# VH-VL binders against p56860, part 35

Target 1, 255 residues: p56860
Amino acid sequence: MMTAEVRTPEQGGGPLTTEPRAPRSAPGHADASAPAFGPETDPRDIIRWALAAHPDLLMPSAFNLNGVVLLDLAAQAGYRGEVVFVDTGYHFPETLATRDRLESRYPELTFVTLNAGASPDDGQTPPDLYASDPDACCAARKVDPLQRYLKEQGPSALLNARSRDQASTRADIPFVEEGGARRRVNPLAHWTREQLEAYAAEHDLPVNPLYFDGFLSIGCWPCTRAVKPGEDARAGRWAGKGKTECGLWQGENKL
Short names: E, the ipSAE of ESMFold2; O, the ipSAE of OpenDDE; V2, 0.75 times the mean of E and O plus 0.25 times the DockQ between their complexes.

## First folded at step 6 (VH-VL)

Design n5 (framework fv_lerdelimumab; at its last look DockQ between E and O 0.03; V2 from the best seeds 0.00; counts 0 for: pae O 10.5 > 2, placed apart)
Fold by OpenDDE, look of step 6:
Order: structure tokens, then C-alpha cells, then sequence
Structure n5 (fold): chain C 255 residues (1-255), chain A 120 residues (1-120), chain B 109 residues (1-109)
């Protein structure tokens, strides 16, 4: 009756030397200096560069002609990020419809509408603020919502549809703007209105129908009119109010 | 794999309330708008309600406005439909549907539906 | 609210082409999407954004639009295509409102 003592081998668990995980070297922000772009540079190449340098790139848009053209070019260049629109509650139905058509046409892009379903009577601002203080109105209904969203998302760069031909105040817009909260890329900086129109026609882009009725720059309906022959494209914006910009591109609250 | 599973259907009397749930999985629920669509027996599809990805925007068909409330809990990946003051005409299979994004209106995924019967 | 109208029923011979049409004022401004529903099943998106096919949808399905109309075309109808088809679009009466057509029952002969 020999009771064989099964000696359970003491597995000496050697101390797991937790080698100190080498500090993950912060991916060197390759300060990728913007290449030297020129007037003949294909906007798609600029966008490709921007995407490589800024994978978190976002595209604010108001779906004007420039915005529609940029959206198409960006999609072709491989953009698959957000298209960010602010519903001010004062947009033309045609503008909202244009957004919706674009959203349908480019399912590879994510359309984000801030304050979707806004209205003049939604209580965000007094109903007549657009008339009494258009700066305050734009700040509250356009700039602030967008700024809050961008702050939350924290993109390193924006893809913008601005061009030199849009207004005298934009005559010196570079392809890449440095400084501020983030980099701003303007692939269409040197495209003329004629080039934009030709491109839109060639590619059958869903341009806001109001554009063809003389609304060369379209914003909120209380602050937008058609321009007359020979007027600046933005002359229809805040006409008679001494205001030329919404505030998105100027001052402390610039994008 | 994207899955949407409706629950909470049943038989109720007119004027009563019912709450439907839709459990979502296989995608980032908090990034997408969600919809309810219903189908009465032997009838067509009827859009009922939408809620934005963040729950801030809610819209309803006129037929249910003031009686139904759409809501969501993103922490639980769940969509809800509170149905109050139910009517016989509310009898339907109720589907939860995932929006393509937030407000596209395209439904890329559907649940199998839950039957709600309103009868005296 | 906007209304979308469809023929209640259409038939197509096997291997032939059929077009299902949807009509409504909303279609002047918005693209339609199309959903296929087989008996006892949930609807399936087959076309969106005028002529986009989701993954897994056969290339025999196509979409088009003209004026206040949208159309789903099945080129070379198969037996498995027998189903109800619903057009869908935004409602022009307001933001974030949507509307289905009445549906079309497709019979494959």
C-alpha cells in the first residue's frame, strides 16, 4: 500500500520584470511646412497634401458655389471626413435643399448640421436681431455654434472654400493660413468665379438654384439679396449695414 | 455586424401607453441618427420619428405628434419610443432604423420589428 | 405634408426590365431612396441618392430622376426581385421630416 507522494513541483514564478514601457515618443508633429503651391496647382493636390498632413481635417461649408465645388474636389481627392454646416434658422429653403442633395450625392462624406431645425422663433435670438444687430445675430446663430463644435472636435486644420475672387477682403488669401486655433487650407484660393461655374457645370454639381437668380453669395434670407450687374459678389450680403463678413474669418473668433 | 433588436410590443387598449426599445450593436450608436418606422398590417411603410445622434433634435410625423416621444440612451446603445394615448390606427409593426449618418434619412439597417396591437 | 405616389402593382417577365416610378413635389428638391420588402421581412435599402447602390445590392438595380419623379429600374428581373418597393424622400414641408410612397408590389412572371 505504497502511498506515492506526488511531489507537486513548485513552479518558481520568476518576478515579471515590468520593463518600463519606453515613453511613447509623441509622434513628432512633423511641422510639414506647406509645399509651395501656385495658381496652376490642382486643388486636389492641395487637398491630398492637407489630408496627409491633417488626417483630422474638417470642412465647414455654407454650400455656396465655392463650397459645392470644393466638396466635389475634396471627395475626389479622398476626403472622407465631416462637412459641417450651421443651420441658422434663417437659411433659404434652397440652401437646405442644396445641402440635402449634396449629402445624397456624396455618401462617403459625413454631413453634420449644427442646430438642425433651427427657426427664427426658436428663442436662440430675438426675432429681429438680424435687423437691429446683424453682428450679434451672426455671432449667436453661426459663429458660436461652429466654434463650439470645432473646439469640441479639435481638428488640426480646416478645409475652406474661400477664394480671392469672392471679395476685395479676400484678395490675399493664401493656400495655407497659419496661426490661430488651427491651420486653414484654401485649395480654391486662385480659382475665379468663371472657373468655379465652369467646373460646376461640367460635373453637374448641385449648385444652389438661387445662384442663377443673382444670389452670388448666399447666407441668411434676411441678410441676402441678389446682386446687380457690376456689383461685387458679396454686395448682396448685409446690404446697407456696413457689414461684409459673418465674423468667421476675422477677429478673435476667427476659425 | 450591425444589429437592431426591437422589443416592448404587445396588445394594449386604446388610450393606454406603451414603450418600445431598440437595442443597437455593431456600430458606434452615438454617431448616428435613429428612426422609427411603422407598418400597419397589410399596409405600407410610414415614417414615425427621428432623433439626432446626440438626442438634441427630435421630429415626428403629424400622425403621432404630441402622443409619441422618441428618445435614446447612448450609454446603453438603446433607442426608445414612448407611445401615449394609443389609438387603433397605431396598430403596426414598429421598426427601428439606423440613419446613414444623422439627417440623411437613408436607412442602411433595420430591425426585425415589434408588433403593437391596439384593440378594445 | 408631402405625398409620394406609386402604382400599387406592376408585373415583369423574368429577365425583362421594369421601371417603378414615384411622383411627388418633394422629388423636385430631394433625391429618393428605394426600399425592397419581402413578405415577413424588414425593408432593405436598394437605392439611395438617385443612383447609389449599397453594398450587396445587385447592379441590375438602378435609380433615376426627372422633374418631380424618381424611378427604380430593374434590368433583367429575377424571381427573387418579387417584392414590395417603397420610394422615400424628405418631406418638403419641413426639416427632418420624411415620407414614404404607398409602395409598389412587383410580380415576376
Amino acid sequence: as target 1 above (255 residues)
Amino acid sequence: EVQLVESGGGVVQPGRSLRLSCAASGFTFSKYGMHWVRQAPGKGLEWVAVISYDGRNKYYADSVKGRFTISRDNSKNTLYLQMDSLRAEDTAVYYCAKDWYDSSGYFDYWGQGTLVTVSS
Amino acid sequence: SSELTQDPAVSVALGQTVRITCQGDSLKSYYASWYQQKPGQAPVLVIYGENNRPSGIPDRFSGSSSGNTASLTITGAQAEDEADYYCYSRDSSGNWLYVFGGGTKLTVL
Scores: ipSAE 0.000, ipTM 0.508, lowest interface PAE 10.5, mean pLDDT 89
Fold by ESMFold2, look of step 6:
Structure n5 (fold): chain C 255 residues (1-255), chain A 120 residues (1-120), chain B 109 residues (1-109)
Amino acid sequence: as target 1 above (255 residues)
Amino acid sequence: EVQLVESGGGVVQPGRSLRLSCAASGFTFSKYGMHWVRQAPGKGLEWVAVISYDGRNKYYADSVKGRFTISRDNSKNTLYLQMDSLRAEDTAVYYCAKDWYDSSGYFDYWGQGTLVTVSS
Amino acid sequence: SSELTQDPAVSVALGQTVRITCQGDSLKSYYASWYQQKPGQAPVLVIYGENNRPSGIPDRFSGSSSGNTASLTITGAQAEDEADYYCYSRDSSGNWLYVFGGGTKLTVL
């Protein structure tokens, strides 16, 4: 079962800002064309444009370094919508602690946890699926709940934290990606890991503590390891399984 | 100069309680996770408990869970270990240890330890 | 919690190289750190984060890992290196828990 929890201001979240979309004859894309953004463009300008073009904008997050930085930039740029997190049952406790700290820090935002209360032994997937077929495990526990929520909410665009520096599979992501069910906005597309780290330090952001233990890209605990010196930031994800991206950014389940 | 000073150790009977304190100085205490580690006489090191920098997350070794409570007072730069229902096997030197960051799993500074002896 | 296994004792001739090993399933996913403890003293961190040395630790100390095994290497062992050495890492269960190895007594001959 997939559920969404909507936080009130008394629970550390902002007001509910998501409304059902009215049926329309035109596709769900906004009419505004994206400006010519470049590597020097302030991500907040990209976010402000996205908010004006897409008042129904939503922000999924797993609260990695990129996501934490984006969340702060979005709040500064006037984002007051939902931050959508999927509880897979396999998150590190540090990831859940980071979510709680971010919720406390940004009461103007609504933190939505899908599949709340999930656990490895809850029967949503076979017990060994995370090891034998990480893609299928990710599809069932992360991708499916998020896709169902996004179809129900119908946003015309998503605000995503991807950057080209994260992996070779992301080397060509644009600031604004057309196609699929909705437009995807990547304000951090050209930021480097060094810029993200500097920003987080300057603003005292709550960063997942595992980041400082060599976990430069953090997923679920069975499929994530500390990177070795000199390795790519995502080298610790799905080690030994040949996986470099989860289904959120690939194939038929692309967000 | 980073300094960690444990206190509150002593000799107690089984089933009794003690509270250990660790006074911290020379760093911004509220930015770092803190741990308790113990060592029974003539034995190896045993990790006991951790508390996150803001006190919100607390985790315990199975050997002490339900009997020990870690806490901190960031306004007093002090770490605590409340030790209830003490057993003979809790006899050890108890060290306060500073995490490199927040619950990172390695300690850059240790106190000198305080001895707890649990005997009938 | 997951066990970290160390040999209880290892010897090295003065000036020679020695490796102290630590084995456990959690080391597939987590770094090991290494602590030196001399008699009557608190432990001292000598290696963390795979192969980082804290300030003041001699260059003769290095770390490495492969699979489920982490190693502490001392090249050109000195008399003052005689001590107990403990590896330390995260538990393998995904829990926010930690574990020490049983310790290795290094004797410098």
Scores: ipSAE 0.414, ipTM 0.747, lowest interface PAE 3.7, mean pLDDT 84
ESMFold2 (binder alone), look of step 6: mean pLDDT 89; pTM 0.909

Design q1 (framework fv_ifabotuzumab; at its last look DockQ between E and O 0.04; V2 from the best seeds 0.00; counts 0 for: pae E 2.5 > 2, placed apart)
Fold by OpenDDE, look of step 6:
Structure q1 (fold): chain C 255 residues (1-255), chain A 118 residues (1-118), chain B 107 residues (1-107)
Amino acid sequence: as target 1 above (255 residues)
Amino acid sequence: QVQLVQSGAEVKKPGASVKVSCKASGYTFTYYYMNWVRQAPGQGLEWMGRINPWGGSTYYDEKFQGRVTMTRDTSISTAYMELSRLRSDDTAVYYCARDRWYYGMDVWGQGTTVTVSS
Amino acid sequence: DIQMTQSPSFLSASVGDRVTITCRASQDIRNYLAWYQQKPEKAPKRLIYAASSLQSGVPSRFSGSGSGTEFTLTISSLQPEDFATYYCQQYNSYPYTFGQGTKLEIK
């Protein structure tokens, strides 16, 4: 009865020498001055320029109408980077569903959801912070996560879906914003709501269904309502709170 | 006190229409969605649809698509559900229920019995 | 459509018993789940929202847990007034859907 000694092979787990990733020498992106774009410039041409000038371009999105249109145009223009979304824990189900539809429609893009699975009661913020201090809520649930990610990724530019027609506060948005941590490119700066709607319809884009119900600007559900005909598109955002922006585009936290 | 008061019982013939009302009180009517849920005798709860606070957005279950119409009269804080082309299997208690997204349906009407009989 | 499978359909228990009802969603509904109690000839009453949040005025013996696809309603010590039918409901996606219900009867 020969007891065969099963020699368990000592898997010598050699120390994974985490070679310090050499600091990616920021290629001296020749600060190629942005071309003179005009209202009639095809957004895709702007995006092509941005991609050439900034190969590390990232696209933050909240998948509003503008965001959905931009995403399609960017894909057409050859964008193959990340679409960065922040799950605040307060998004409408329809918003998340829209994200998922877009992800399925554009497999060539990489969808990144920051803080995926967040919820109002996840302990990141007090459950009523959105009501008591909307600025603090947006800072904690939206701005900070995105800023941290962008700091880590270090993109030289962002591709943004902002347009002049979104709000009075955005009436002077240029195609290219200089200054700050990175360049911001706004290919849709001059597109009207009507143009965006027409484009989305023509291309059968998966627009958030809430848009058609009067939610012309969609954020977190506690801070978003439908607008009445004739109201500003953003009148439904933080209604009654004296807040008009989430903080991503203003002040020291500007992206 | 927050309350939803529904209209009285209805008896209808097949092919007819019924319109149930739900009057809200004790809260800001235009701040909440309104759902309609029905329950056939001895059966479970069945969601029919939802209307947004402003009356501009409706989502109906596909089962009721083309037969159900949800409306609101904000001036009198009243929601309505109309069901057309009634069938015997539409016999049920119909409930209105207010809703605020994450919080779900927190306040319900007392129910309206609709009987469809030949 | 999201299917909500509730179990058991029938439950017999005694006063003082710990009772557990489960609800399974056919897909991820995050925490967009509510539990309702319905007594005969009465409208449903919400007990739990957001899977685990207790409705104001509901006794602490009721609790909800779970996320994603698996959810549980627990009554820690059954009281005489707790004999009723219970429903889970998802409100993550349209159409909203209910479980089949659990009738809790006195043993």
Scores: ipSAE 0.203, ipTM 0.729, lowest interface PAE 2.3, mean pLDDT 91
Fold by ESMFold2, look of step 6:
Structure q1 (fold): chain C 255 residues (1-255), chain A 118 residues (1-118), chain B 107 residues (1-107)
Amino acid sequence: as target 1 above (255 residues)
Amino acid sequence: QVQLVQSGAEVKKPGASVKVSCKASGYTFTYYYMNWVRQAPGQGLEWMGRINPWGGSTYYDEKFQGRVTMTRDTSISTAYMELSRLRSDDTAVYYCARDRWYYGMDVWGQGTTVTVSS
Amino acid sequence: DIQMTQSPSFLSASVGDRVTITCRASQDIRNYLAWYQQKPEKAPKRLIYAASSLQSGVPSRFSGSGSGTEFTLTISSLQPEDFATYYCQQYNSYPYTFGQGTKLEIK
């Protein structure tokens, strides 16, 4: 069963709560139409719209550059909800340290770690599954825990950090993606890597240090490499395995 | 080889300012935070603050806010620490030290002795 | 600010002794604790990071343990080159803070 570690805001907001979290609205119901967003739209305006339309909005994050920038923009725009991270047992120590820095920096947010303390030897998945069947590995360690949590929480929308500049497979992502169980909002859809870097540098954001070693898209250590000069940001993900996207965004298991 | 090379010793009068330099080599300067730590004679280590050379943002210990300024020049891979309105108890060795948080401060400069005497 | 209290401040020991130095944080610092060795006229040298991870090239007689608020540095069999001052330092949050140091001298 899924283990959720919830760290309440340390210095932000109101008092700590011991009460169960209230049920969210039914998934997939979308009453409010998105405004006409364009390439010049400030992501904070998109986030403010999403929060007004979807008070139950949740933000999944793996704390890559995009995710860290989105988290800061969301906090500025008034987001005070959950930031949901899945501990796959294969995260780099640098990724876990980045999570810890972000938790300290944003006491107004609730950081939820699913399967906290997971290890490569979880007693349930075969050794080296990441190499022999990366889809099954992602399903077991990332997709399934997140989907179970989202089913239980029932948010009507997710706030995602995807941008068109990350990979050719993402070149056409919209600001608001309809269909499936819930709406997906991509406020950074039209931001370039250069804009993300400039923002993070200007705001002293805690960027995963591996980014500076050329790890432009960071996932599990067995499925992540540094990209070469001129490659797409996601070229280091599942290199040589024929996989380019996580199952969270495609197919029958789409969030 | 990773190195931090600091400027030479300084002798100053109370009320003056001092600016210590720290030149980085053997790694990409903007990829590591740069910390400044001082040590008075016979005393322990005292963290003063740090700069992120990527963007130039700083964080100072409250004890030094208003007197310390940390800057960098990315074109020559050099960090600077300036301490103003010097007093005799600012006499110390001043170190620069880089980090990438998870690993702590892994490489230190050789230290710069600053003597403040009337 | 997170205060780091180091004990003892001064320690006299013989070659071959087992030495333990303790560091207490005023609040939870997870495992973001480093140990430094400093010899006279030299910059500090990092021995341990992340509470228990030994820096490459540091002899295995050095070990670190602890998490949260209580940490120890252990030297299992003291050697002549180990007489120095030792500092713990938290890097969980800014401002970074050091313990006051432990001066280890030959008995």
Scores: ipSAE 0.567, ipTM 0.817, lowest interface PAE 2.5, mean pLDDT 86
ESMFold2 (binder alone), look of step 6: mean pLDDT 94; pTM 0.956

Design q2 (framework fv_rovalpituzumab; at its last look DockQ between E and O 0.01; V2 from the best seeds 0.00; counts 0 for: pae E 4.5 > 2, off the site)
Fold by OpenDDE, look of step 6:
Structure q2 (fold): chain C 255 residues (1-255), chain A 118 residues (1-118), chain B 107 residues (1-107)
Amino acid sequence: as target 1 above (255 residues)
Amino acid sequence: QVQLVQSGAEVKKPGASVKVSCKASGYTFTYYYMNWVRQAPGQGLEWMGRINPWGGSTYYADDFKGRVTMTTDTSTSTAYMELRSLRSDDTAVYYCARDRWYYGMDVWGQGTLVTVSS
Amino acid sequence: EIVMTQSPATLSVSPGERATLSCKASQDIRNYVVWYQQKPGQAPRLLIYAASSLQSGIPARFSGSGSGTEFTLTISSLQSEDFAVYYCQQYNSYPYTFGQGTKLEIK
């Protein structure tokens, strides 16, 4: 009779004991209009600009191929901030292992895992919510924790690994997104999957092993499958559920 | 002491809207979902939905979708439930309840009677 | 949605006697069941969580049992204050659903 240690369901992640850092006087938003970046622009130059304009820049990551590539480029460009990961409790072991490898490879960066130790039975959501309502599940286990953290940290910008080649819904993603709570910088906006793969191989980056098994877009294990040759990279996400995004980039919860 | 204190009774006409408040105290408001449950006179309990005070994620029961809006004010630790297009069958006591999921809804407000009459 | 069915609708029991209330789920919900007590004019009070765990401050005469689809609330020796309506609720899935309630009355 395994005494399942009934963990008190804390639906909001552990107390971020981060002492309220005194509101750093918002450095004067130098209205630095984003430079005219183009497809030929080195992502590292975009990142350097972002760092200069936004010293408080944070990098959310799910450690997909794009995320791993961005992380390496960011480190090269002089990024020394946080890499923010949300443990949904439904990640593949391979994803967590990839995080750990990256953390070891880039000691100059600070890896932050929100809701570390989450599990399907941790009390945050009903155990079958991922099946019955994937939107609600993603909202509770991914979006809300990240939003909470971002609200607390209050970064003026995010460094994102999004690219046009990831999905049809991202076909027109710019290098710099304006509006909302903060600026979003997408240095890899124009990089193709082939370019990302080549870069990762050239630099021996720790890409999630599942990628090579056809998991071209990796999320939670109940909502992720390998894609077949010729399928969209995201076809394996929430397959059959009519859902294409986790909610981070849509609606009122847009980062 | 952990407490939920709700707003007072409401009398509304059909077609009107009502907004009930639930003020939380004695715990970290943002750590737990807030549920809303109603009970018609002489009837059982009916779950309406829940809200996460962080991020504002909501789940509404199908019967209330389109008519209910749940919100929170974290600065005042207050949850709100708005029900629109009121009907006579919406006459009920409405409860807010703290959700500990595995541990159940352990703290309830005192209830708010909403009467819908022509 | 998961349907919770309580039985009987009304249970008449004498003080000092044992009361047994049943709750059935339309599907396997493991142990994700709670029991509430409600007295007239009052909000529900949590009694049992996780099918068999006694809520803090609840008398030991209350106990819960069951798993899967069949659940039971037992009051070993009824006290005068125990006459009320009792509800079971599942939290396995959204939407949360309640049983229709069992009224425990004095015989």
Scores: ipSAE 0.074, ipTM 0.664, lowest interface PAE 3.2, mean pLDDT 90
Fold by ESMFold2, look of step 6:
Structure q2 (fold): chain C 255 residues (1-255), chain A 118 residues (1-118), chain B 107 residues (1-107)
Amino acid sequence: as target 1 above (255 residues)
Amino acid sequence: QVQLVQSGAEVKKPGASVKVSCKASGYTFTYYYMNWVRQAPGQGLEWMGRINPWGGSTYYADDFKGRVTMTTDTSTSTAYMELRSLRSDDTAVYYCARDRWYYGMDVWGQGTLVTVSS
Amino acid sequence: EIVMTQSPATLSVSPGERATLSCKASQDIRNYVVWYQQKPGQAPRLLIYAASSLQSGIPARFSGSGSGTEFTLTISSLQSEDFAVYYCQQYNSYPYTFGQGTKLEIK
């Protein structure tokens, strides 16, 4: 079974556990149509609707700027569920530190770390897979653990931080995506990077320090766009491989 | 070249206020918190609080809450710390320090001696 | 508020020897400890962040270890320039707090 570390509101900022968490019982599926949301709809209204329609709502996060803003808006809107993060073994230390800061700031939320204790040399993948086949590395260390957790938990909807301003492949993302096993709710669909930055500044949100060093898209850089040791992290961006989305948003592994 | 340059030494009477400035250069001022730390003669370091220049939010240590105000002027990349109702035990060197959060306080000003005497 | 306790208060050692400085936190602070060096008349100098990560420009004879509540700064072969006061500081949560310092002096 996949190892997860859970920090609950009752445990505050105490040590993370490495023991498996018992599966969460999934509430029933809601089929209510989404309201007619528009470009200036407050994301909190979208989140409040999603909570009412989907009491089993889950929020995956990699704690980038979008994800941190969504987390704060969700907490304000009454979200008290899980924030699900996958430890690939290849996250920047700054990303893990951002998670720790968020856990301290939002004791009312339950932070779940999948694949806790992962490292590049833990035997889950060959040591050079991140460089030779980054898509396979991402599939094994990020996509698969998250998909297994979602199948076990069975949420009827996910709360996602995607926005249309992030990439050309996201230019037409709706507020609510239907189909498959679950709805995907995108409360920030129409927010720009400037709006996200302004919100984060106003609320003194914990922003990954790499963002200020020019890492404007912070995912699992080593796993998704693996680089040889000693290369600049920017050299490892998705270039010339025809990939603009993580496997979580493409093909049969789409969330 | 990252640099923090503080205002000069001050001599004050008990009950007065002091305002210390900290001019930043060589980096984007709004990207990092600014801390204020003091050190009484022959004593250790004491954290006073911090300000986030990006949004202006502050956090003050309990011993200074109600007496300290931290501000910034982003147009001049300058942080300020004002300490009111001075007492003789406020005699100290006052430092500003850039906080790189995960990486700690990596750049410090030269310090400003504030002497409080009758 | 998290109390940081350093020991010893003063450590007398000779150049070329190993020095070991201790810092204890009153509660779990994960690895969010920094170590500073301060020489007379100077601002503190960052040596170690995240308990064990060496700051750029700091000599390799400095190392840090520990997690949770107990932390150690080690200087493997003391040089004459290493005699100073050393402070640990937690940055796990506000308010930030310093240890009271360890003075490293020539025996």
Scores: ipSAE 0.217, ipTM 0.676, lowest interface PAE 4.5, mean pLDDT 83
ESMFold2 (binder alone), look of step 6: mean pLDDT 94; pTM 0.962

